# Miniprotein binders against a2bj90: the designs that were tried, part 47

Target 1, 235 residues: a2bj90
Amino acid sequence: MSRSARRKTSALNTVLRVVEVFASIQGEGPFTGTYSVFVRLAGCNLRCPFCDTRYAWSLEAGKPLGVEELVEEIARYEPSLVVITGGEPLLQRHPLNSLVEGLESLGLRVQLETNGILPAPARDEQLWRVYHVVSPKDVPVRVPGAKLHPSWVDYARATGRAWFKFLVANEQHVREVAEYVAKLGIPRSRVYIMPLTPEKLDMKELLELHSRIASLAVKWRLNFSPRLHLLVQLP

## First folded at step 20 (miniprotein)

Design QZ5
Fold by ESMFold2, look of step 23:
Structure QZ5 (fold): chain B 235 residues (1-235), chain A 99 residues (1-99)
Amino acid sequence: as target 1 above (235 residues)
Amino acid sequence: SEMLRIAKIYQRAAERALRKGDYDKAVYYLYLVAELALEKGDLELAIEYLEKAAEIAQRANLRELEALVYDLLARVYEALGDKEKAEEYRRKAEEIREG
């Protein structure tokens, strides 16, 4: 390839497969309530039966967008937080690091949502400096092939920029989370339990699930994550 | 009972999933109902929901979920003191995972 063709090919190496970009409130985890722009990347390495974003499972569900174009689109929202989610965003790791670089150059704060199967960022990655909410799917929800990569625990300890969020439906699940995080050496201050929330619940059902899991969080001395966007009917 | 109200939330979700044709969601939510039944000590109810979940998983060819359902059936039968049934279901789950 000529230099010109290689430069065009290199620019395409900073292309992300994007399902949707939208403004909303971060409804989960340590940044709950923050005005955010969500970037949902296509592709997932899991097929969780309870997934409510199945439209993002396939890479072909995503539209190719250049990183520079995407940074400009995000910036126009003037977000307080940029949430990168998916599918599993780390399947597009290389262009994702380019996106993070662009967002950080504008002073924008970034949070990644990941199932933690792929390794945590290395020190020389742009992703090293952003916030991560890691949602393991092997315990307690027992999704096959969902083993948390051990580097996430090391990363959390080294940087203080990772939290672990677990879907739970009952007290046995919470007990399993408590045992799991203790075995891995994850401090309770970094652990959130969140109600496993089926689609299309009415407000009474949503509040019952939230109330039950919040009560268990207090009992087990773990942090509670709501699904706030569902309670306030935002995307 | 709060536990029964939570179980009914997942049971209704399973019914909605079935009507929509989301069989994997339906199986998983029935599995959660059974976990709550086991937690309450209602072993007959747990088996009822798990047998329904297994039938759906088998018909829909959801092998990984079928194995998960068998894992819980083994735990329920162990709680009943039926070691032969418990081992039978553990073996069925392992057979799915091995091949």
Scores: ipSAE 0.897, ipTM 0.950, lowest interface PAE 0.5, mean pLDDT 93
Fold by OpenDDE base, look of step 21:
Structure QZ5 (fold): chain B 235 residues (1-235), chain A 99 residues (1-99)
Amino acid sequence: as target 1 above (235 residues)
Amino acid sequence: SEMLRIAKIYQRAAERALRKGDYDKAVYYLYLVAELALEKGDLELAIEYLEKAAEIAQRANLRELEALVYDLLARVYEALGDKEKAEEYRRKAEEIREG
C-alpha cells in the first residue's frame, strides 16, 4: 500500500459527518438526568416509520467536522457525559473510534446510542471502553430490515457496559421484550422499556403514555426509561 | 378506558401523518391502534384499522409495511377462528417478502 493510500485512509478516519452538537440532560436510559453534550451523527441504516430525527437519515445532512475540533468543542461544555447519537453512529465507526480516544484522553465519559444492527465493538477498538445503550428495532416494533446483531449480547456479558432500551406501545410489546431478553440471556437489570411517543403530543398525552408504560414496567419487572427531555421541555 | 385513550393518541398521530404526506408513519400508527384493539379483544375494530393501513401502504407502495399489516391481519383472523383468511393474509405477506 502506497504512502498516499495510508495518508488518505488516515485523513478519512479523522472526519465525522455531524448534524448537531448541543448540551442538555440525558432524558433516556441508565444515565437519565445526566448533564450531557449530545453529538448527533448523520446517516442511518434504517427508516423507522416513527423516527423523530428523520433529518439525520442522510449522510449529506451532516457537516464534515475534524475529530480534534469536535473534541475541543465538546470539552468547552464541561459535560458529565458525552452522548454520541444520530441516525446510526456506527456507520462512521473509524472516525468515531478516534473521537472516543480524544474524549477519553480528557477524562470524559462517553455513551453511545445505537440500533444494534452493526456488530458490537471489538476488544481492540476504543469503542470497547465506552458505555452503550442498544435500542433494537426488530423486537417489538418490527421495523423492516432491523435485526439485532448477536455480538451485542456477547459484548454486554463480557463488559457489563451495555444496556438494551426497547420501544413499546402496548402490553404485548412488553411481553415480547420479556420473552426476547430471556431467550437471549440478557439480565432484566440491563433492560429498559420506553414509551413509543408520536411527535407533537401535548403534555397530557405524553404523561398518559409514560404512566401506562411505567406501570407495565413494574408489572413485568423491567426498568423504565422516560423521555425526560420531552417531559421537561429540553432539547 | 386507559387503552382507549392511548389508542386515540396513536389514531390522532396517524391522521396528522396523513395530512403531512408521511404515509409510512400513518400506516405504522394505524397498525399500533390495531394492536391495542386486539389487546382489548375488539377484533372487528382491529380489522377496520388494518384494512385502512393496508390501503394506504398499497397506494404509497410501502411493500414492507404492507406485509407487516398482513401479518397482523392473519393473527386477528386466527383469533376469530377464520383459518382460511388467516392463511390468505400469511400468503400475501410471504409473496411481498419473496418478491
Scores: ipSAE 0.903, ipTM 0.957, lowest interface PAE 0.5, mean pLDDT 95
Fold by ESMFold2, last read:
Structure QZ5 (fold): chain B 235 residues (1-235), chain A 99 residues (1-99)
Amino acid sequence: as target 1 above (235 residues)
Amino acid sequence: SEMLRIAKIYQRAAERALRKGDYDKAVYYLYLVAELALEKGDLELAIEYLEKAAEIAQRANLRELEALVYDLLARVYEALGDKEKAEEYRRKAEEIREG
């Protein structure tokens, strides 16, 4: 088959269900402040009551896009970081690995956001080489069925490319996070606490929550994650 | 006072969620208000918000959230020294999860 036909056949075998692609800043976690392109994949294996991206829960919410087409769209933004998020991106693991391969071939830096229920990447996956921010939903926020897969701790230790970000609303939550990460052997340097932020807060409320959780981060010697994009009114 | 201001943020979020018909958000935010009340030692207020959350969860058929609310009610009654009620709510939560 010709080079052109072979590439088209390969692209049709690697299709992602994509809800949206947009430029913004990474507002959360270790890459906060980075000019980023966000790729929101459809489908989620959770129904968190506090989710602010419910429109991505159903796989049907996504438009089918070929990996090559998506790489070209992302590249046009000239991002400093490509953030793959969702729903739960690992539900589309196979074509996601193809996307990562394409982005890495262009020298683009990639970060995945995951709830950590599905296993961490294996060494032979393209996802092995990218950054991961893992947001467990079992502790402290107690979402049913949200157990963190233990391979994420092993992956973080082996690669240094994973961080753990926890939504918290109060000091008891922060205590629970501290106990949880200690039990799992996750060092504090890899742990972020972030304010559980309802939608449609005014700026005074946003700052109040941020101030409280940041103070708790200092008290408990954990890293603080803002929701910076909310504070500066970006998507 | 700061804890009260944070609780009011979640209270208002719960009210907005109720107006929109987002009952799972409403239950969860009321649960968070109750956690803050328990942290402050205001056990009566915690029970008040949790009973409201339970009623909404039951009416909206939100079984997993209802169980979560019962878990916290058990903790509040344990703090109150009412071991009988604490065990009652633990059993109610287990019944939902065991189906």
Scores: ipSAE 0.884, ipTM 0.944, lowest interface PAE 0.6, mean pLDDT 93
Fold by OpenDDE base, last read:
Structure QZ5 (fold): chain B 235 residues (1-235), chain A 99 residues (1-99)
Amino acid sequence: as target 1 above (235 residues)
Amino acid sequence: SEMLRIAKIYQRAAERALRKGDYDKAVYYLYLVAELALEKGDLELAIEYLEKAAEIAQRANLRELEALVYDLLARVYEALGDKEKAEEYRRKAEEIREG
């Protein structure tokens, strides 16, 4: 391979397709309430019927951004956490590892949001060092083509840096989550249930769903994830 | 009841999705209404919502969601004691997944 081909392949590993970058509060999972910069990556390997970020499904919906430029943009917000989200961030795995390396060099904490279909990070990846919130779409929400990759259970056990956030709409869903995590050997302390919220709810409807799922979380002895950003009207 | 209020939230969401042409979202939210009806033991209401969901899925060619609707129809008919209809809908779901 010529020196020119190696430079072109190295340059390709330093560009991300990014939909948006914004500052807010992490509204979901174990980091709820944290002042965060969100990086929404383009492209998804699912087509969830309930997805509220459909504009991120196509890779073409993202703009190409250099990793260095993106690190500088993120750093200007002085975030307590960098949240990498999107469609599915792990579709851009190589440049995402470079982004994580850049952010960690500045002492920034990083959390990934993933659907868990793609393999967990390997020990030699920069992604191994960050926090992961895995949101399976097979159980209980039965999204076609969704299946949790088994390596996420192994990663969670090996590192203690993974949590599992399940969308739920009813008590049967909560039961299915409890059975599923027991079967996989996932500790209940690493499991969050979150209400499946339609778009354009009023505040009364939004609170009704939160109240029901929070009550079920207590009943089933699982952690509850709010959608705090929706409750406080932040991005 | 709380469950009836939640069912109405998903029903209204399905109706909004239909008006926008978001047929996949509409089918899925009707499916969630049917699951809540089943949880309440209102099996007739569950069938009504699932039949409507199936019709929308067929018209929009949403084959994978149609199969998901048929899986739940099979569970509802099993709960009614209609084993013949339960097996019919299981077969319909399998035919979509194998095809």
Scores: ipSAE 0.904, ipTM 0.958, lowest interface PAE 0.5, mean pLDDT 95
Fold by OpenDDE base, fold request of step 24:
Structure QZ5 (fold): chain B 235 residues (1-235), chain A 99 residues (1-99)
Amino acid sequence: as target 1 above (235 residues)
Amino acid sequence: SEMLRIAKIYQRAAERALRKGDYDKAVYYLYLVAELALEKGDLELAIEYLEKAAEIAQRANLRELEALVYDLLARVYEALGDKEKAEEYRRKAEEIREG
């Protein structure tokens, strides 16, 4: 392989397509309440009907940013956590590993948000070291083309750095989650249920959905994920 | 009841989606209303919402969501004891997935 081919492959591994970078509070999952910088990557392998970030579905919706420049931008916010989200961040797996390496070199904690369709990190990836919140879209929400990759269960068992956050709308969904995680051997302590919230709810409607799903979480002995950012009117 | 209020939240969301031309979102939120109706044992209401969801999905050529609607229709008709209609809707869902 020529020096030119190695440079082209290295250059492709140093640029991310980024939709937005912003500071907020992590509103969801095990890190709820954490002051975080959010990096929303472009491109998604799903078309969830309920998606509130449809503008991120196309890779072309993202601006090309260098990994080094992005690390510097993130570091200026002095975050307690860096949350990498998007459409599906793992579509940009190679430059994402370089981003994680850069962020970890600064002592920054990183959490990935993924739909779990693509394989979990391998041991030789920088992504192996970070936290992952996997949000399956097959169970219970039955998004077309969604399937949890089985390697995420193995990764969770091997590392203790994965959690599973399921969108739910009713008690049947909570039952299906409980059955699904039992079948897969996922510990209940690693499972979160989160209300599926339509866009443009008023605060009363939003609280009603949260209250119902929180009560079901207690009943079914699962962790509850709020959408705290929506409740406190943060991005 | 709490479940009726939640059903109305998703219903209003579906109506907003329809007005915007977000047909995939509309179909899916009507599907969620039907699941709540089924959970309450209101099978007639579940059918009404699913028929409306199927019609929108067909008109918008949302075949995969149409199949999802038919899966739930099959479950509702099974719960009603109408095995023939349940099997009809299973076949319709399979035909979409195999095509």
Scores: ipSAE 0.904, ipTM 0.958, lowest interface PAE 0.5, mean pLDDT 95

Design QZ5
Fold by OpenDDE base, last read:
Structure QZ5 (fold): chain B 235 residues (1-235), chain A 99 residues (1-99)
Amino acid sequence: as target 1 above (235 residues)
Amino acid sequence: SEMLRIAKIYQRAAERALRKGDYDKAVYYLYLVAELALEKGDLELAIEYLEKAAEIAQRANLRELEALVYDLLARVYEALGDKEKAEEYRRKAEEIREG
């Protein structure tokens, strides 16, 4: 490979397409309540009908940012956690490994949000070391083209650094989640159910959905994920 | 009932989506209303919402969501004991996925 081809491949591994960077509280999953910097990456391999971040579906919706510049921007917020989200962050896997390396060198903790369609991190990737919240879109919400990659179950068992967060709207969905995780051998302690919330709900409607799904979580002996940022009116 | 209040939340969300031209979101939220109707045992109401969802999906050429609606229609008709209509909707869903 020519020196020019190596420079182009190195440049491709050091640039991310980023939609937004902001500080808030992690509102969802096992890290709920943590002061966090959110990095929303551009591009998604799904078209979920209920997606609230449709503007992030195209890779072209993101601005190209260097990994070093992005690490410096994140560090200025003094976060307790860096949350990498987007459409699907693992579509930018190579520069994402470089970002994780930079953040870990500063002693920052990293959590990835993924739909779990793409393979879990391999042992030689920097992504192997971070925390992952996998949100499957096949069960129970039946998004076309969604399928959980089986390597995420293996990664969760090997590392203890993965959790599974399922969107649910009714009791049948909660049953389907319970059956699905039992079949896959996922421990219930690693499973969260979260209410599927439409956009532009009032606080009464938002609380009604949270109350119903929280009650079902207790009934079915699953963990509950709020959408805390929506309840406290943070981004 | 709590389930009726939740069904109304998704119904209002579907109506907002239709007004914006977000047809995929509208179809999917009508599908969620139908699942709540089915969970209550109101099979007639489930059919009404699924027929409306199918009509919108057809007009908007949302073939994969149309197939998802037909899968649930097949389950509702099976629960009614109408095996012929259940099989018709299974076949319609399969024809969309093979095409």
Scores: ipSAE 0.902, ipTM 0.957, lowest interface PAE 0.5, mean pLDDT 95
Fold by OpenDDE base, look of step 23:
Structure QZ5 (fold): chain B 235 residues (1-235), chain A 99 residues (1-99)
Amino acid sequence: as target 1 above (235 residues)
Amino acid sequence: SEMLRIAKIYQRAAERALRKGDYDKAVYYLYLVAELALEKGDLELAIEYLEKAAEIAQRANLRELEALVYDLLARVYEALGDKEKAEEYRRKAEEIREG
């Protein structure tokens, strides 16, 4: 067995804490409309008041799953994209790199969703090669303890594989996003604004929030992220 | 107005959160209603929602959210021209963050 084969086998034996695996449509960000497998990892370093996935906050909410078994499970769905989400996926950074290596070996595209508090991938990580949607929680939503790590701006500039998705509720939030990304030197083409949607809205309320924020996106010359899965009643 | 309809969406969400005992969510959604009231120029309504948010945060010991509410109260009172109350709420927010 070659040294390369032994390294691949040792990486595939790493365990992730996984809350759920499911197939759906990517409803948010630059890959909206893509048939995707979602891997929701357990554990989060934030306690956002508006979080819809509070059940994923504890590491214990996830089941231990081997990377190899998880790669096989994902592959059975024949996804156009694998979306790694959760609480905060980068809390499981080491096994997550092994997962990415496994998925890329099958030719699968991978998108990470992160709150951007933890450092961006380094060049020697498998995570360096994937797509990232960073969702800062400091601006404009001011979640306590949230701060965007500056390395994400550098990663975005170096790779072109990062986008920034901001939750917004009003025009002041959109202004704050515009000012914040200008100050950081993030190109507007990489910025998405998304409506902050409470749970258990009716379709009329949900459409009203989408309509308002989409209009503000046009006004402020920013990209709009829907919550398409909610609009079409998918997971 | 569109802003009033959106404010009512977040208000109803806050009320649902309160009924469930999700006090952090309730405080935060009341905060968002107050931001919309401020954007509309209804400063009295903004104060009403922020005072209610502060009361809930205090009772539930949500110190960081309480400080966030006080920051917005300070901005509302500054917009009203009440510099004394604006400074009072800034100090209250700072005391929470230093403690």
Scores: ipSAE 0.887, ipTM 0.949, lowest interface PAE 0.5, mean pLDDT 94
Fold by OpenDDE base, look of step 20:
Structure QZ5 (fold): chain B 235 residues (1-235), chain A 99 residues (1-99)
Amino acid sequence: as target 1 above (235 residues)
Amino acid sequence: SEMLRIAKIYQRAAERALRKGDYDKAVYYLYLVAELALEKGDLELAIEYLEKAAEIAQRANLRELEALVYDLLARVYEALGDKEKAEEYRRKAEEIREG
């Protein structure tokens, strides 16, 4: 391989397409309430009808940022957690591994949000070391083209660093989640159900959806994920 | 009932999506209203919402969502005992997925 080819491959591994970087609290999943920096990556392999971040679907919606510059920007916020989200972060797997390496070198904890369509991290990837919240879009929400990659179940079993967060709108969805995770051998302690919230709900509507899904979580013996940032009016 | 209030939340969300031209969102939220109607045993209401969802999906060329709507229509008609219509909608969904 020529020096030019190595430089091009190294440059490709050091640049991320980033939509936004912001500080807030993690509103969802096992880290709810944690002061976090969110890195929203551009590009998604899905077109979920209910997506609230449609502006992140195109890779072109993101700005190219160097990994080193991004690590420095994140570090300035002194976060208790770095949340990598977006459309689908794993579409940028190579530079994302470099980002994780940089963040971990500073002692920062990292959590990935993924739709679980792409393969889980391999043992040789920096991503293997971080926390993952996998949000499948096949069950129960039946997004076209969504399928959970089976390697996420294996990763969860091997590492204990994965949780599964399912969007639900009704009791049938909660039943389908319970059956699905039982079939896959995912322990209930790693399963979260979260209300599917339309955009532009008022606080009463938000609370009603949260209350219903939380009650169903107790009934079905599953963990409940709020959308806490929406309830407290944070980004 | 709580379920009626939740159904109204998704219905209003579908209506907002339609007004914005977010046809995929509108179809999907109508689909969720139909699932809540089905959960209540109101099969006629489920059909009404799914037919509306199918119409919007067709007009907007949302073929994969149209197939999803047809899958649920097939299940609703099967629950009603109308095997002929259930099979019709299964075939319609299959034709979209094979095409």
Scores: ipSAE 0.903, ipTM 0.956, lowest interface PAE 0.5, mean pLDDT 95
Fold by OpenDDE base, fold request of step 24:
Structure QZ5 (fold): chain B 235 residues (1-235), chain A 99 residues (1-99)
Amino acid sequence: as target 1 above (235 residues)
Amino acid sequence: SEMLRIAKIYQRAAERALRKGDYDKAVYYLYLVAELALEKGDLELAIEYLEKAAEIAQRANLRELEALVYDLLARVYEALGDKEKAEEYRRKAEEIREG
């Protein structure tokens, strides 16, 4: 491979399609309450009927941003955590590894949000070193085309840096999650259930869903993920 | 009951989605209402919501969601002891997935 081909491949690994960058509180999963910068990447390999970020589904919805510029932008917020989210961040795996390298060089902690369809990070990827919250869409919510890649279970066991956040609407969903994680050998301490919330709920409706699912989490001995940002009216 | 209040939340969300033309969301939220009806043992109410969900999915050409609705209809009819209808809806779901 010529020196020119290596330079062109290196340049392709330095640009991300980004929908938005914003500071908020991490409202979900094991890092709930953490002051975070969110990087929402463009493109998704799913079309979840309940998705609240449909505007991120197309790669064209994102603007091209250089990794270096994005690292500098993130660093200005002085975040306690950088949350990489989107549609599906792992669709941009190569430049995402470069982003993680840049952020870690500044001592910033990184958490990825993924649907778990694409393979977990390999040991040679920068993504191996960060935290991952995997939100499967096969169980219990049965999104068409969703399937958890088995490598996420192996990654969780090998690193202790993965958690699984399941969307649930009823007790049957919580049962299915409990059975599914038991079958896969995922420790319950790494499992979160989160209420499936429709858009534009009032605060009473939102609290009712949270209360129900939190009660079920205790009953089924699972961790509860709020949607704290919605409860406190943050982005 | 708490479960009835939750069912009404998803029902109202489905109705809002229909008014906006978000048919995929409407079908899916009606499906969630039907699951809550099934969990309560109200099988007739589950059928009503699933039939409405199937109609919307069919009109909007949401084939994969239509198949998901038929899977749950099959489970509801099996719970009613109607094995013939349960098998009919299983076949309808398979036909959508193979087509």
Scores: ipSAE 0.903, ipTM 0.957, lowest interface PAE 0.5, mean pLDDT 95
Fold by ESMFold2, fold request of step 24:
Structure QZ5 (fold): chain B 235 residues (1-235), chain A 99 residues (1-99)
Amino acid sequence: as target 1 above (235 residues)
Amino acid sequence: SEMLRIAKIYQRAAERALRKGDYDKAVYYLYLVAELALEKGDLELAIEYLEKAAEIAQRANLRELEALVYDLLARVYEALGDKEKAEEYRRKAEEIREG
């Protein structure tokens, strides 16, 4: 049976637990500004104290949705990018691979957001072919239980399809990121620092925090990620 | 300075989190304020914020965050030259992680 046919057979009864599907812009990382459809999957293997999507932590927060119907729903938005996020979407790895297969069959571009605790895609997974923004939570933000799986560095080097995005609050954090990525052999061109942004900041506070972290990005020769959706008040 | 302005952003965020009962957010933002105080060399201010964070974490039974707060307290007391308190807080953090 062909590679495509085997994956279609696997997807016929595949269900994802989905919290929400919505159109917006990608506000973070290398694809900032892109018209996107976001698919938020339920379940997370972390309980970050600063998390702004706590409603996605439990698998029970998601509605069961068949992969085929989800692909059709996403396609109706005519997205330039499909962003799969969560919680931690790799907790639903097998049906997630089926979703990626369906989206790619329609020529849709896919980006995954992950905390990097679970291993990077294997070469025989559909996820191997898509873009990944990996946001480690062990350094510098020290979320308990967080640890970047080393396979993400190998994956990034082999494919060129992974970037690493770090929340930072101060220059000590930026120094820690620089040291961490150097030790792991992650080139600066693949590294983004992003302001650790509390909820309900007013515009002055948002701009001040963005300005500080952007200045540090220039100083340390790292890429800067805004949280553009916050600045323009989109979800 | 920029450091003081950033610290005030997290301080206000901690206060908002406390009013809403989001105690884990409050502890974490106070921890960030303390990191900024330590970076500035204001060790007494760092201890003040960390002791507040620890009390909130204890009352809310946030054991993992409490341990994180003790880690930073140990670093601050090490910077003060108080090795006895630094070791005390290292052990407190270890006890939480081992239980």
Scores: ipSAE 0.887, ipTM 0.944, lowest interface PAE 0.6, mean pLDDT 93

